# Ledger of designs, part 14: VHH binders against L-Ala-D/L-amino acid epimerase

Target 1, 347 residues: L-Ala-D/L-amino acid epimerase, of Pedosphaera parvula (b9xek4)
Amino acid sequence: MQIKFWPQDLKLAHTWTIASSVTSGSDVTSVGIVQLTDRDGTVGLGEAAPARRYNESTPGSLDFIAKVDATKLSFDNIEASMKYVESLASGQFAAKSAINVALLDGAARKAGKPIYDLLGLGFRNNHHVTSFSIGIDKADVIRKKVLAAEQYPVLKLKVGAADDKANLAALREAAPQKWVRVDANEGWKTKEHALEMIEWLAQDKFIQYIEQPMPADSNPKDIAWLKARSPLPLFGDESYHTAKDVDHCAECYHGVNVKLCKTGGISNAYEALQVARKAGLKTMIGCMIETSILISAAAHLAELCDYLDIDGNLLTTNDPYLGVTAEKGLLSFASAPEKLGLRVRAK
Short names: E, the ipSAE of ESMFold2; O, the ipSAE of OpenDDE; V2, 0.75 times the mean of E and O plus 0.25 times the DockQ between their complexes.

## First folded at step 1 (VHH)

Design f11 (framework vhh_7ocj_1)
Fold by ESMFold2-Fast, scan of step 1:
Structure f11 (fold): chain B 347 residues (1-347), chain A 120 residues (1-120)
Amino acid sequence: as target 1 above (347 residues)
Amino acid sequence: QVQLVESGGGLVQAGGSLRLSCAASGFTFSSYWMGWYRQAPGKQRELVAAISSGGDTRYGDFVKGRFTISRGNAKNTVYLQMNSLSVEDTAVYYCARSYYDRGSDEFDYWGQGTQVTVSS
C-alpha cells in the first residue's frame, strides 16, 4: 500500500463564524487530502477537516498522516488497519478519519459496491434532506444569506452570541415559515440563560431542535435540568465525541450529532450512530467545512440518521471533487460520476 | 423531577366512553407537545393522539373521529376523550411529553401507563 497526502485550501462563499470559534471569521480554510493505492492499483480517497475546538489543525493532521506506515494498511482488513492507526497517538480524529475513509473507499471498490452497500445500509436518492447553515453575522448580512439560500427547505441558524434574537428576527423577515434548526455551539454559558433562550425560541413554531445549548464540559446535572425543562428537543454535538459518550448524552439530550472528523471516520461513526439509537437517542450526522470527499462519506451513513446537516461543501466556491448532490437540499448519488466506493471523482 | 401520572383507565363495554387524564409536573407544561400512545399485548407502541403547545392536534388513523385530545395549561393536564370504544382499543395507554419535528414522531418521557379494557 502507498500513501499520498496534501493540503487543500477551500474558499468560503462568506466569512464563517460560530460561537465556539477560536478566531473571528475567515474566508479561507484548509483540509488534508489522502490517497491510498494498493499493490493491485486500487485507489481510495479520504479527507481530514480538523477542528480547533478539538486541538487539531491541518498541519498537525498532515504531520500525523506522514507517520503512518502504509505497509501496515490493507483494504482487505479495515479493523486491523485502524487498530494500528489508533495506536500511533491519542486524538488526531480528523487525520484518522481521512485514513479510515480512504480505506473504506478502496475496500468498497474491490468489493464492487458503494460504501453504503458494503455497510448493508443502502441509500435512497431524493429522500434525505440536509439543512443549510447560516453563520453568525450582522442582521443585514443574515437576511441576505437567507434570501440567497431560498432553494433549501431547512436552515441551520448558528447562535450563541449577544445578537441571537435579532439574528432570528432577520431570518424570519426573509423566510417567515421556513424550517429552522438552531445550533448554539456551546454559546449559552448558564442553564438559566439557555432556558430563557430556548423558551423564547419555542414561540417560533418552525424550529425543530436546539443543538449544544451549553458547553460540553458543563455540570451534567445542569444539562439534565435544562433537558427536563426544555420545550424543544436538545441535541448534543460537542458532547458526543465518540460512542463512549452515549450514557452521558442519553441522560442530557434527546439526540446526538455525529461527525466523521470528531469520531475518527466512517467505521467509528457507524458505531456511534448505532450505539446512540440503541440508547433511545435520535441521531443526526453533521460536518465541518469539507470537500465532497467527506460530505459523500457522511451521506453513505444517511440511512442511520433522523436528520442531516452535511452542507460543508455547499459553503465553499472551489470544491475540487464531485460526489453526492444536494439540489434543493435533497441528497442524491444519481448523478455521481463514480458507481463504486465513495462515489467521488476529482473535477 | 419530571412526572407524568395517568388516570381514568378501566373496564368499559364496547360503544362506551372513557376520559383519560395525565397530570404533569417538573417542567414548563405549556411549552411542550403532549401525546397519548398505546400498546396492546404483542403489538408495537403506537401514537394515539398529540397536541402542540399552541393546540394543534394529530391523531392516529384508527382513532380519528372517535377520540379527542385536549389540554388544560392552567392545571398542567392533558386529556384524551375516548368515544365509541371497540375491543381493538384495549391497550395500556401512556402519556408522553412529545417532540414533533414536523415530520417524525419523537418523545423523551413516558408515564407509567393506564390500562383500558373494552369488553364484548
Scores: ipSAE 0.000, ipTM 0.109, lowest interface PAE 21.7, mean pLDDT 86

Design f12 (framework vhh_7ocj_1)
Fold by ESMFold2-Fast, scan of step 1:
Structure f12 (fold): chain B 347 residues (1-347), chain A 123 residues (1-123)
Amino acid sequence: as target 1 above (347 residues)
Amino acid sequence: QVQLVESGGGLVQAGGSLRLSCAASGFTFEDYAMGWYRQAPGKQRELVAAIYSGGSTRYGDFVKGRFTISRGNAKNTVYLQMNSLSVEDTAVYYCAADLSGYEFWSEGEYDYWGQGTQVTVSS
């Protein structure tokens, strides 16, 4: 086995109505790309999209990948390969995700299957709906972004700041009956304030759930108190890193958000989704800002999810890959030129 | 014609500083990754630092905290600021350009190399 890896800069775009909803961007973020090549020429692609919230960075992820001995990796034994990779350092979830995704891409190609079939899940085209994210911003900017996102049937509104009520009001001016998912990103410090906000939001009949209302390191009794009183379902994001967190989250939330770069790849995400479902939790899969490599990887797990929030590539202008599409929010591999593995190809 | 021309090498005493420059021509500099490698006598070539089109950087473990890579896109130049130099930093330093895709798994993946500039650190 051979390993190649490199950083990929992604340019973020803002959609606005003054320019006919055209996207453009000057903001840049960086991800790590991994390519594994077996002796027979089989290749697998992976991607690391680290988050500062978990003390990870693209340079740090690439440094970790540089230390991996590719001779200890095999498309024919993912379990042993990942046991080796996981033993090299604690954390490094994004970098471990890149290697795991690449290993599964190659293994599925050798098996003559897409990853969703290798996992026994299948995939229904035009059945799964992803939300489209609207970030915290001034009310007039939010209204413009919402109008530009008209094609998407579900929006995810970021809250957790001083203007939360004004920001929802701006969204509703532009889209009175659009389904919304609210993500507080640990922004409400007390259970009393969180409950007040959730009760206010519940007056809006088109809000589906609230994600991570309080800090993940809050007293679990306070989160459970909130859960017991919440008129809307609560989903843990920062609170649910891996399957090991399932008991805590079953006490504190109605559902959980799994991310490949939190779990360390598809294999661990599959486990995290399965144990959450067995514990009676609703499941969703989310993302960071990512190329079609990681977005497609997450889509391969869609059949284990009640909700999807995998729009990271839609927020960029220079995604170098082709994979799953999200026309009008509907996920489809129907137009993906690659039929096997991850179902991703370079443009 | 791609050209990479290093300058700024020389003799310095331990604890001193040097700034290396690499003037690039023949390609759209701002779109590609640039790196510095070094080769000491009897050793293989190793990555010192890399800088990507978006400004992300990477350093070899032995120079982290002492060396800083930067780029001036307007001048088509990449720089390596070398502080707290030790005798172990003595090597020929090479500028490299990756026109193929920001790879840094091995030295053989960079497309173009300069002629090298000698850095000698005395005790």
Scores: ipSAE 0.000, ipTM 0.212, lowest interface PAE 17.6, mean pLDDT 86

Design f13 (framework vhh_7ocj_1)
Fold by ESMFold2-Fast, scan of step 1:
Structure f13 (fold): chain B 347 residues (1-347), chain A 124 residues (1-124)
Amino acid sequence: as target 1 above (347 residues)
Amino acid sequence: QVQLVESGGGLVQAGGSLRLSCAASGSTFSSYAMGWYRQAPGKQRELVAAITSGGYTRYGDFVKGRFTISRGNAKNTVYLQMNSLSVEDTAVYYCAAESYDWGEYSTDYEYDYWGQGTQVTVSS
């Protein structure tokens, strides 16, 4: 096996800001692309979209990938391949995700199947709905973004800043009855303030849930206190990295958000989703700012999810790949020109 | 769009040292993988050294321990420090740039941009 990898800059349609982001106000973000090629010419594609929140960066991900011995990788043995990759360093979730996605792409191509069929899940076109994210901004800009996103039936509003109430009001001026998911990205520092905000949000009859109201490193007793009193479901994002976090999240949240670049790829995400469901948690799959490679990878797991927030490529203007589509928020592989593996190809 | 210009070549006695520089024009140098290749008269072009955007290095077998590749992103420049030169090192040295990286065990290297080359001559 051979490995190639490179950075890919993604241009954002709008400046992107969230409460916990060190890169607040960014117009450009960078991801790492991985290509694996076997002796028979089978190619697998993967992507690393690292988050500063987890002490990861695109240069760091690429440095990790450079140290991977491709002779230890095989499309015919994903388990042994990933055992090797995971042994090289702790963390490196985004880089490990890139290698895992590429391995499953190639394995599924060799099996003559899309990944969702390799996993036994299937995929229903035009059944799954993704939210469309509206980042933190001034009320006037929020209103314009909401109007531009009219086609999407569900919006995800980023909060956790000083003007949260004014920003929701601006959204409601543009979209009075549209369903909204609220993501505080660890922005509310106390359980008392978080409860006050959630009770205020619950007066809006079109809020589906609140994601990560408090910092993940908050006292678990305080998060459980909030869960017990919350009028809206609470989902853990930063609190749920892998299946190992399930017991903590079952105590503290009603559901969990799994991300490929948090858990280290499709294989670990599959386990994380199954374990959460078995524990009685609602599940969702989310994303970073990503190309169609990772967005399609996440879509292959859609049948295990109650909610989907996989709109990262829709926030960019220069996605170099074709894969799953999200017209009017409805996910579909029907028009994907690639029929096997990840169902992605370069434009 | 990247243009590459090599410098630092010349005549040197066996056992001597030379430092080659490759200056890149363009704002995305820090995201490129960079390489040095050489071609002696009548021979195929061969890999001398390469460095990824993150600083990982790889060397051709006959230059390991003698040559060192490095990059200075602030100056948009990649360097090749050549020590203990022998007459067999005589060749035209080419700088190359690629928009993607490769790993230590990769065998497929193709570059998007090439310099015009700089002559290195090692006399006995």
Scores: ipSAE 0.000, ipTM 0.271, lowest interface PAE 13.9, mean pLDDT 87

Design f14 (framework vhh_7ocj_1)
Fold by ESMFold2-Fast, scan of step 1:
Structure f14 (fold): chain B 347 residues (1-347), chain A 121 residues (1-121)
Amino acid sequence: as target 1 above (347 residues)
Amino acid sequence: QVQLVESGGGLVQAGGSLRLSCAASGFTFSNYDMGWYRQAPGKQRELVAAITSGGSTRYGDFVKGRFTISRGNAKNTVYLQMNSLSVEDTAVYYCAKGWSYTGYSPAFDIWGQGTQVTVSS
């Protein structure tokens, strides 16, 4: 097996800001691309989209990938390959995701199947709806972003800053009856403030749920207190890294958000979604700012999800890949030119 | 493809009753919370009633004690029994599909076309 990897800069259509990042307000982000090539010419493609919130960066991810011995990787044994990769360092979930996605792409190509069929899940075209994210910004900018996103039936509003109420008001001026999912990104630091904000939000009858109202490292008793009193469903994002967090999240949230670059790829995400569902939690899959590689990888797990927030590539202007599409928010592989594996092709 | 088809609306005198029905298809009905919203001319939609997959109910304060939501899982249908109707109940009533398998506060993501209810004094 041979490994090739490189950084890929992504240009954002608008400056991107969320509550949990001190480096928010960026026009450009960077991801790592991984390509694995087997002796028979089979290629697998993967991507690392590290988050500063987890002390990961694109240079750090690429440095980790540089240490991976490709001779210990095999498309015929994903479990042993990932056990080796996981043994090299703690954390590095974005880089581990890139290797895992590339391995599953190659394995599925060798099997003559898309990944969703390799996993036994299938995929229903034009059934799954993704939200479209509106980042923290000035009210006039939010109005323009919402109007530009008219085609998307569900918006995800980032909150957790000083002007949360003004931001929702700006959205509602442009879209009075559009469905909204709210993501506080750990922005409300006390249970009392979080409850006050959620009660205010619940007066808006078009809000579906609140994601990560309080810091993940908050006292679990305080999060459970909030869950018991919340008039809206609460989803854990930063609180749910892997399947190991399921018991904590079952106590504290109504649902969980799984991300490939939080959990370390498709294999771990599949497990994380399955154990959450078994525990009675609602499931969603989300994303970072990503190319069609990771967005398509997440879409392969859509049949295990109640909600999808996989719009990261839609926020960029220079995605170098073709994969799953989201016309009017409806996910489809029908027009993807690649039929096997990840169902992704370079432009 | 999820479809919700409302029926049972119409004109009724104040103090009268109507029973709305919503026939659902394209999903496993018994696993989802169902609800009714209404929208009067020039107003935003507001929650009238919701019923969880397990049968627990929630009502808007303005209809509590007068309206009853119920479901028939064998028929894939949700109902709204409206009693003691007033002129203020005049609105288009929308059936809505919410969370799958939940007993907590429902949020709704799919709506029907609506059925008109007009209450005359």
Scores: ipSAE 0.000, ipTM 0.147, lowest interface PAE 19.0, mean pLDDT 87

Design f15 (framework vhh_7ocj_1)
Fold by ESMFold2-Fast, scan of step 1:
Structure f15 (fold): chain B 347 residues (1-347), chain A 122 residues (1-122)
Amino acid sequence: as target 1 above (347 residues)
Amino acid sequence: QVQLVESGGGLVQAGGSLRLSCAASGFTFDDYAMGWYRQAPGKQRELVAAISSGGSTRYGDFVKGRFTISRGNAKNTVYLQMNSLSVEDTAVYYCARDTEWYLGSSDYFDYWGQGTQVTVSS
């Protein structure tokens, strides 16, 4: 087996009226791309989209991938391959995800199946709905972004900073009756403040749930206190890193958000989603800013999810890959030119 | 043209303190998230701390409780206060700009400073 890897810059679709009259570059971020090729010419693609919350970066992920001995990887034995990769270092979840996704892409291609069929899940086109993210920004910018996102039936609003109430008000001026999921990203530092904010948000009848209201390292008794009093469902994101966190999250949340680059790939995400479901938790799968490689990888697990937030490629203007689509928020592989494996190909 | 210029690094004894500064220019500073990364000799680059435009902070596990990130929007500067330094904190520290706080996705850095060396002696 041969391994090739490189950084890929992604340009963000940030609409700004000032940018039209002043020359400014597009906002950019970087991901790592992995390509595995075996001796018969089978290719598998993977992607690392590291989160700084977990002490990871694109340069760090690529440094880790550079140390992987590709001769110890096989599309015919993913378990042994990942045992080797996992033994090389603690953490490195985004880089490990890239290798796992590439291995499953190649394995599924060799089996003559898309990954969702290899996993026994199937996939229903135009059934699954992704939310579309609206980040923390000034009220006038939020209004413009919400208007530009009219096609998407569900929005995800980032809060947890100054002006949370003004930001929701700006969204509602542009979209009075659109479903919203709120993500505080650990932003509310006390259980008393978190409850006050959630009770205020609950007055809005179109809010579905609150994601990660308090820091993941908060006292579990305080999070459970909040869960017991919350008028809205609470989902753990930063609190649910792997399947090992299931007991904690069952005590503290109504649901969990699984991310490939948080858990270490499709194999670990599948386990994390199944374990959460067996524990009675609602499940969702989320993303980072990603190409169609990781977005499609997440979509292969959609049948295990109650909610989806896999819009990372929709926030970019230069995704170099074709895979799952999300027209009007509806996920579909119907127009994907690749029929096997990850169902992704380069443009 | 985006520029990030770090300062404040140097040699310090274990248990000591340093404050790093990063002066930003060429963009609307208060609209962006800012962060600090570090890279020790022979090791991979890792996140130290980040701060959103709205003041929300994130820290790497190895520095929680010892380091504090802050920003001065009037001065277009982000700071890293490093207390209780240990030999393991020896690294080149990089300032970085991040746009992803605004888009509801993970934090990534699109522009980097040249780095400033921090050396902690035993």
Scores: ipSAE 0.000, ipTM 0.124, lowest interface PAE 20.5, mean pLDDT 85

Design f16 (framework vhh_7ocj_1)
Fold by ESMFold2-Fast, scan of step 1:
Structure f16 (fold): chain B 347 residues (1-347), chain A 126 residues (1-126)
Amino acid sequence: as target 1 above (347 residues)
Amino acid sequence: QVQLVESGGGLVQAGGSLRLSCAASGFTFSSYGMGWYRQAPGKQRELVAAIYSGGDTRYGDFVKGRFTISRGNAKNTVYLQMNSLSVEDTAVYYCAADSYGEWSYDLSTEGEYDYWGQGTQVTVSS
């Protein structure tokens, strides 16, 4: 086995309008790309999009990948390969995700299947809907972003700030009946304040759920108190890292958000979703800012999900890969150039 | 009421230094990502520097090696140390706060910032 890895800069599209500003292309962020090649010439692609919340960064992910002995990796034995990789360090979930995705891509190609079929899940084109993220900004900027996102049937709105009510009002001015998912990003510090905000949000008939209302390290009894009283479903994001967190989340939330770079790849995400479903939790997959490699990897698990927030590549202007598409929010592999594995190719 | 109040701007000669401060109130500062943007006459607004809640930083290409962003969570303040200033650094400098302070979201996306200061003028003379 050979391993190649490199940083990939992603240019973000941003939209704003103020008295003196113009809509323009934005600055860059960086992800790590991994390519595995076996002796038969089979190639697998993976990607690391680390989160500082978990003490990770792109340089750190690439440094970890540089320490991986490729001779101990095999497309024919994913479990043993990942046991080795996981033994090298605690954490490093984004880097471990990159290796895992690349291994499953190659394994599925050798099996003559897309990953969703290797996992026994299948995939229904034009059935799964992703949300599209709208950041909080001045009212006129929010309206412009919402209008520009007209094609997307579901929006994701960040809250947890002082002007939450004004920002939702601005969104509703532009899109009165659009479905919205709310992410408080650990922003409401007390259960009393969180309940007040959720009760206010529940007056809006088009809110689907609230993600991570309180800090993940809050007293579990306080989160369970909130769950028991919430008029809207609560999803744990930072609270659900891997399948090991299922008992805590079943007590505290109605659902969980699984992210490949939070849990360590497709294999761990599959387990995390299955275990959550077995425990009676609703499931979703979210993302970071990512290329089509990780977005497609997440899409291969769509049949295990009640909701999907995998729009990270749609926020970039220079995604170097082609994979799953999301026209009008509807996920499809129908036009994907690759038929096997991850169903991704370089442009 | 949320406020971001910039200070430390002014007139300086080329090769000089300035330290900008941005005092924040009305939100949980430690969980926010903070950014400095600038806008020169006739130019679009551009990222100068950003700092995540965890302390990782990002810089615009034209300021790398000359400017340093830092934060003091106990004082709810973000700083921008500007060294080796050139006439091309002349602009209004804006402080901005983004509720998503994690590395995985790019603090360079201007439209995603939740709050903006009023700006402080920096003028570099030849």
Scores: ipSAE 0.000, ipTM 0.104, lowest interface PAE 21.8, mean pLDDT 86

## First folded at step 2 (VHH; framework vhh_8fcz_2)

Design a12b (from a12 with R31D; at its last look DockQ between E and O 0.01; V2 from the best seeds 0.00; counts 0 for: pae E 15.3 > 2, off the site)
Fold by OpenDDE, look of step 2:
Structure a12b (fold): chain B 347 residues (1-347), chain A 121 residues (1-121)
Amino acid sequence: as target 1 above (347 residues)
Amino acid sequence: QVQLVESGGGLVQPGGSLRLSCAASGFTFSDYAMNWVRQPPGKGLEWVSGISGSGDSTTYADSVEGRFTIIRDNDKKMVYLQMTSLKTEDTAVYYCAKGYSEWYDSGFQHEGQGTQVTVSS
């Protein structure tokens, strides 16, 4: 096995701002791309999209990947490969995700299957709907963003800032009847404030749920308190990293957001989704600002999700890959240039 | 309209075997993964096994891995569950279901009446 890796800059269509982290005025973000090549020429692609919230970075991810001995990786033995990769460090989930995704891509290609078939999930084209995220901004810009997102039937509004009410009003003016998901990204620090905001939001009948209203390190009793009183479903994002967090989240939330960059890849995301459902939680799969590599990777798990928010590639202007499409918010592999593996190809 | 009809259940002794069948209609069968779920007495529904649309990939719950085998016939629009080395804890009503997301969105919505499997000495 050979490994190649490099950084990829992604240009944002709009300035991206969330409550917990301001991508400080930069219209550019970076990801790490991983390419594994077997002796027989089979190629697997992966991607690292680290999050600052978890103290990860693209340079750090690439450094980690640089330490990986490719000779210890195999498409024929993903479990052993990942055991090795996991032994190199306790964290670096984004980097590990890149390796895992690449391994599964290669393995699936060798098996003559797309990954969703390799996993026994299947995939229904034009069935799964992804939301389109609207980042925090001024009200007039929110209006413009919403109008530009007309084709998308479901929006995800970021909140947790001072102008939340104005932003929601602007959104509704531009989209009077669209379903809206709300993501607070830990923006509400107290359970009382969170409840107040949620009760306000609940006056809008087209709000579906609230993601991570409070900090993940909040007292679990406070979050449970909020859950019991919330008129809207609550989803854990920052509170749900892997399957190990299921008990905590079952207590505190109605659903959970799974991301490949949090779980360390498709394998662990698969487990995280299943364990959550088993525990009676609703499931959603999310993303970071990513190329079609990771977005497509996430799409392969769509059948395990009640909700999808995998729009990271749609928020960029220079995605260098082709994979799953989301015309009108409907996910489809029908036009994907590859039939196997991730079903992703470089443009 | 999606229709799923389960059959093949019965009473069996521990260590015995049963083969369940599910007849599907009302949708393009080969386009969808098929699954088996079960509801033990006094417990909630639990996932047992899944098979891809093509039939090339299968997956199992840990509790049944190595003992159960899921198979499908796309020409006949059938899915099967071969159960071996049955245990008392396998006692449940078994249902077939289309797609993972559809199960959980409705709490394992099943269109069929299920088939009773009882493992007892």
Scores: ipSAE 0.000, ipTM 0.244, lowest interface PAE 12.9, mean pLDDT 91
Fold by ESMFold2, look of step 2:
Structure a12b (fold): chain B 347 residues (1-347), chain A 121 residues (1-121)
Amino acid sequence: as target 1 above (347 residues)
Amino acid sequence: QVQLVESGGGLVQPGGSLRLSCAASGFTFSDYAMNWVRQPPGKGLEWVSGISGSGDSTTYADSVEGRFTIIRDNDKKMVYLQMTSLKTEDTAVYYCAKGYSEWYDSGFQHEGQGTQVTVSS
């Protein structure tokens, strides 16, 4: 096979005014794009969206991809291809995701199917809803952003920082009854503090669940203590990296958040969702800031998920690809210009 | 590689002023928000101030609002922190930091050695 790869900067869709600014956020983030082409001319696209939380970066992902011998990859044998790729280094999950997604795109195109049909899952258009994230800001900017997001039935709010209560209050001023999913991103360091914050959130009555209330490396007994007492469902995000984490997460959480760049692609995300469901966990699929390549890749797994949080491309101004759409938060491939594989095409 | 070099610190009396500078290289400077963070003696990092890539938006920690001003010069790839009405509580090593996403890459990224600000009678 032939392999091409390059970095792609994505610009965040922030409203910049005198009354508001970026708080510890970035105007730009970077992803890596992979293109595989076999001898038949079939093309598969993939993407790496690494996160510093997992000690990965776009330059590091592209350096790993540069080491891959494309002659050992085949759309006709994804399992053997990924066994080779896995043998090159530990970690590098975003880079491995880019290769796995590209392999599945190509394999599904050769089979004449979208990936969700290749996996035996199907996809119900306009059935699956994604949350839409409201960025952290001053109260008046939060109110403006929430009003601008009126079309989305579910919002995501980041908590775990100093002004959590003020931020929720600002959201509720603009949207008193809108459903909210909360992500603490490991922000509550003790089980007692986490429980206090969760009980405060439960008073709101419109909070669906809380992601990763405590650090992933917390004492498991503390996380289980919290689970047993929580009035709201808890989801492991940073705690659920691959299917190997399922027993720990079943003890500590009510559900898990799978991300393609944590598992190393669709193949491992499929397994991670299956083993979580078998263990009785609720499932969701999430994302980083990503193009339509990874967002569409995640959407192909939607039938295995109770919840979806795949708004990463909607938070950008310059997504260079067309794929799954999210009008009014409802995921659909109906207008995707490509009918096979990922169902993704460059603009 | 991303490089950030802080300068301009020193010893000042309470009520005094300082202007900190940060020279940036190794990335498209105007595409990124920039921040100042500080580390008081024996404590962790505290966010101080941020400025958008365009420079149109600024934010400040409550403890410094009204006393500190963040400024950037995209042509020179510089960010500054103009500090006035300094208090002993402002004593810290100050770092500039390339922007972070608000919830996907949580935490502060700083690359330099920082610049020491000491406010002492």
Scores: ipSAE 0.000, ipTM 0.189, lowest interface PAE 15.3, mean pLDDT 87
ESMFold2 (binder alone), look of step 2: mean pLDDT 87; pTM 0.893

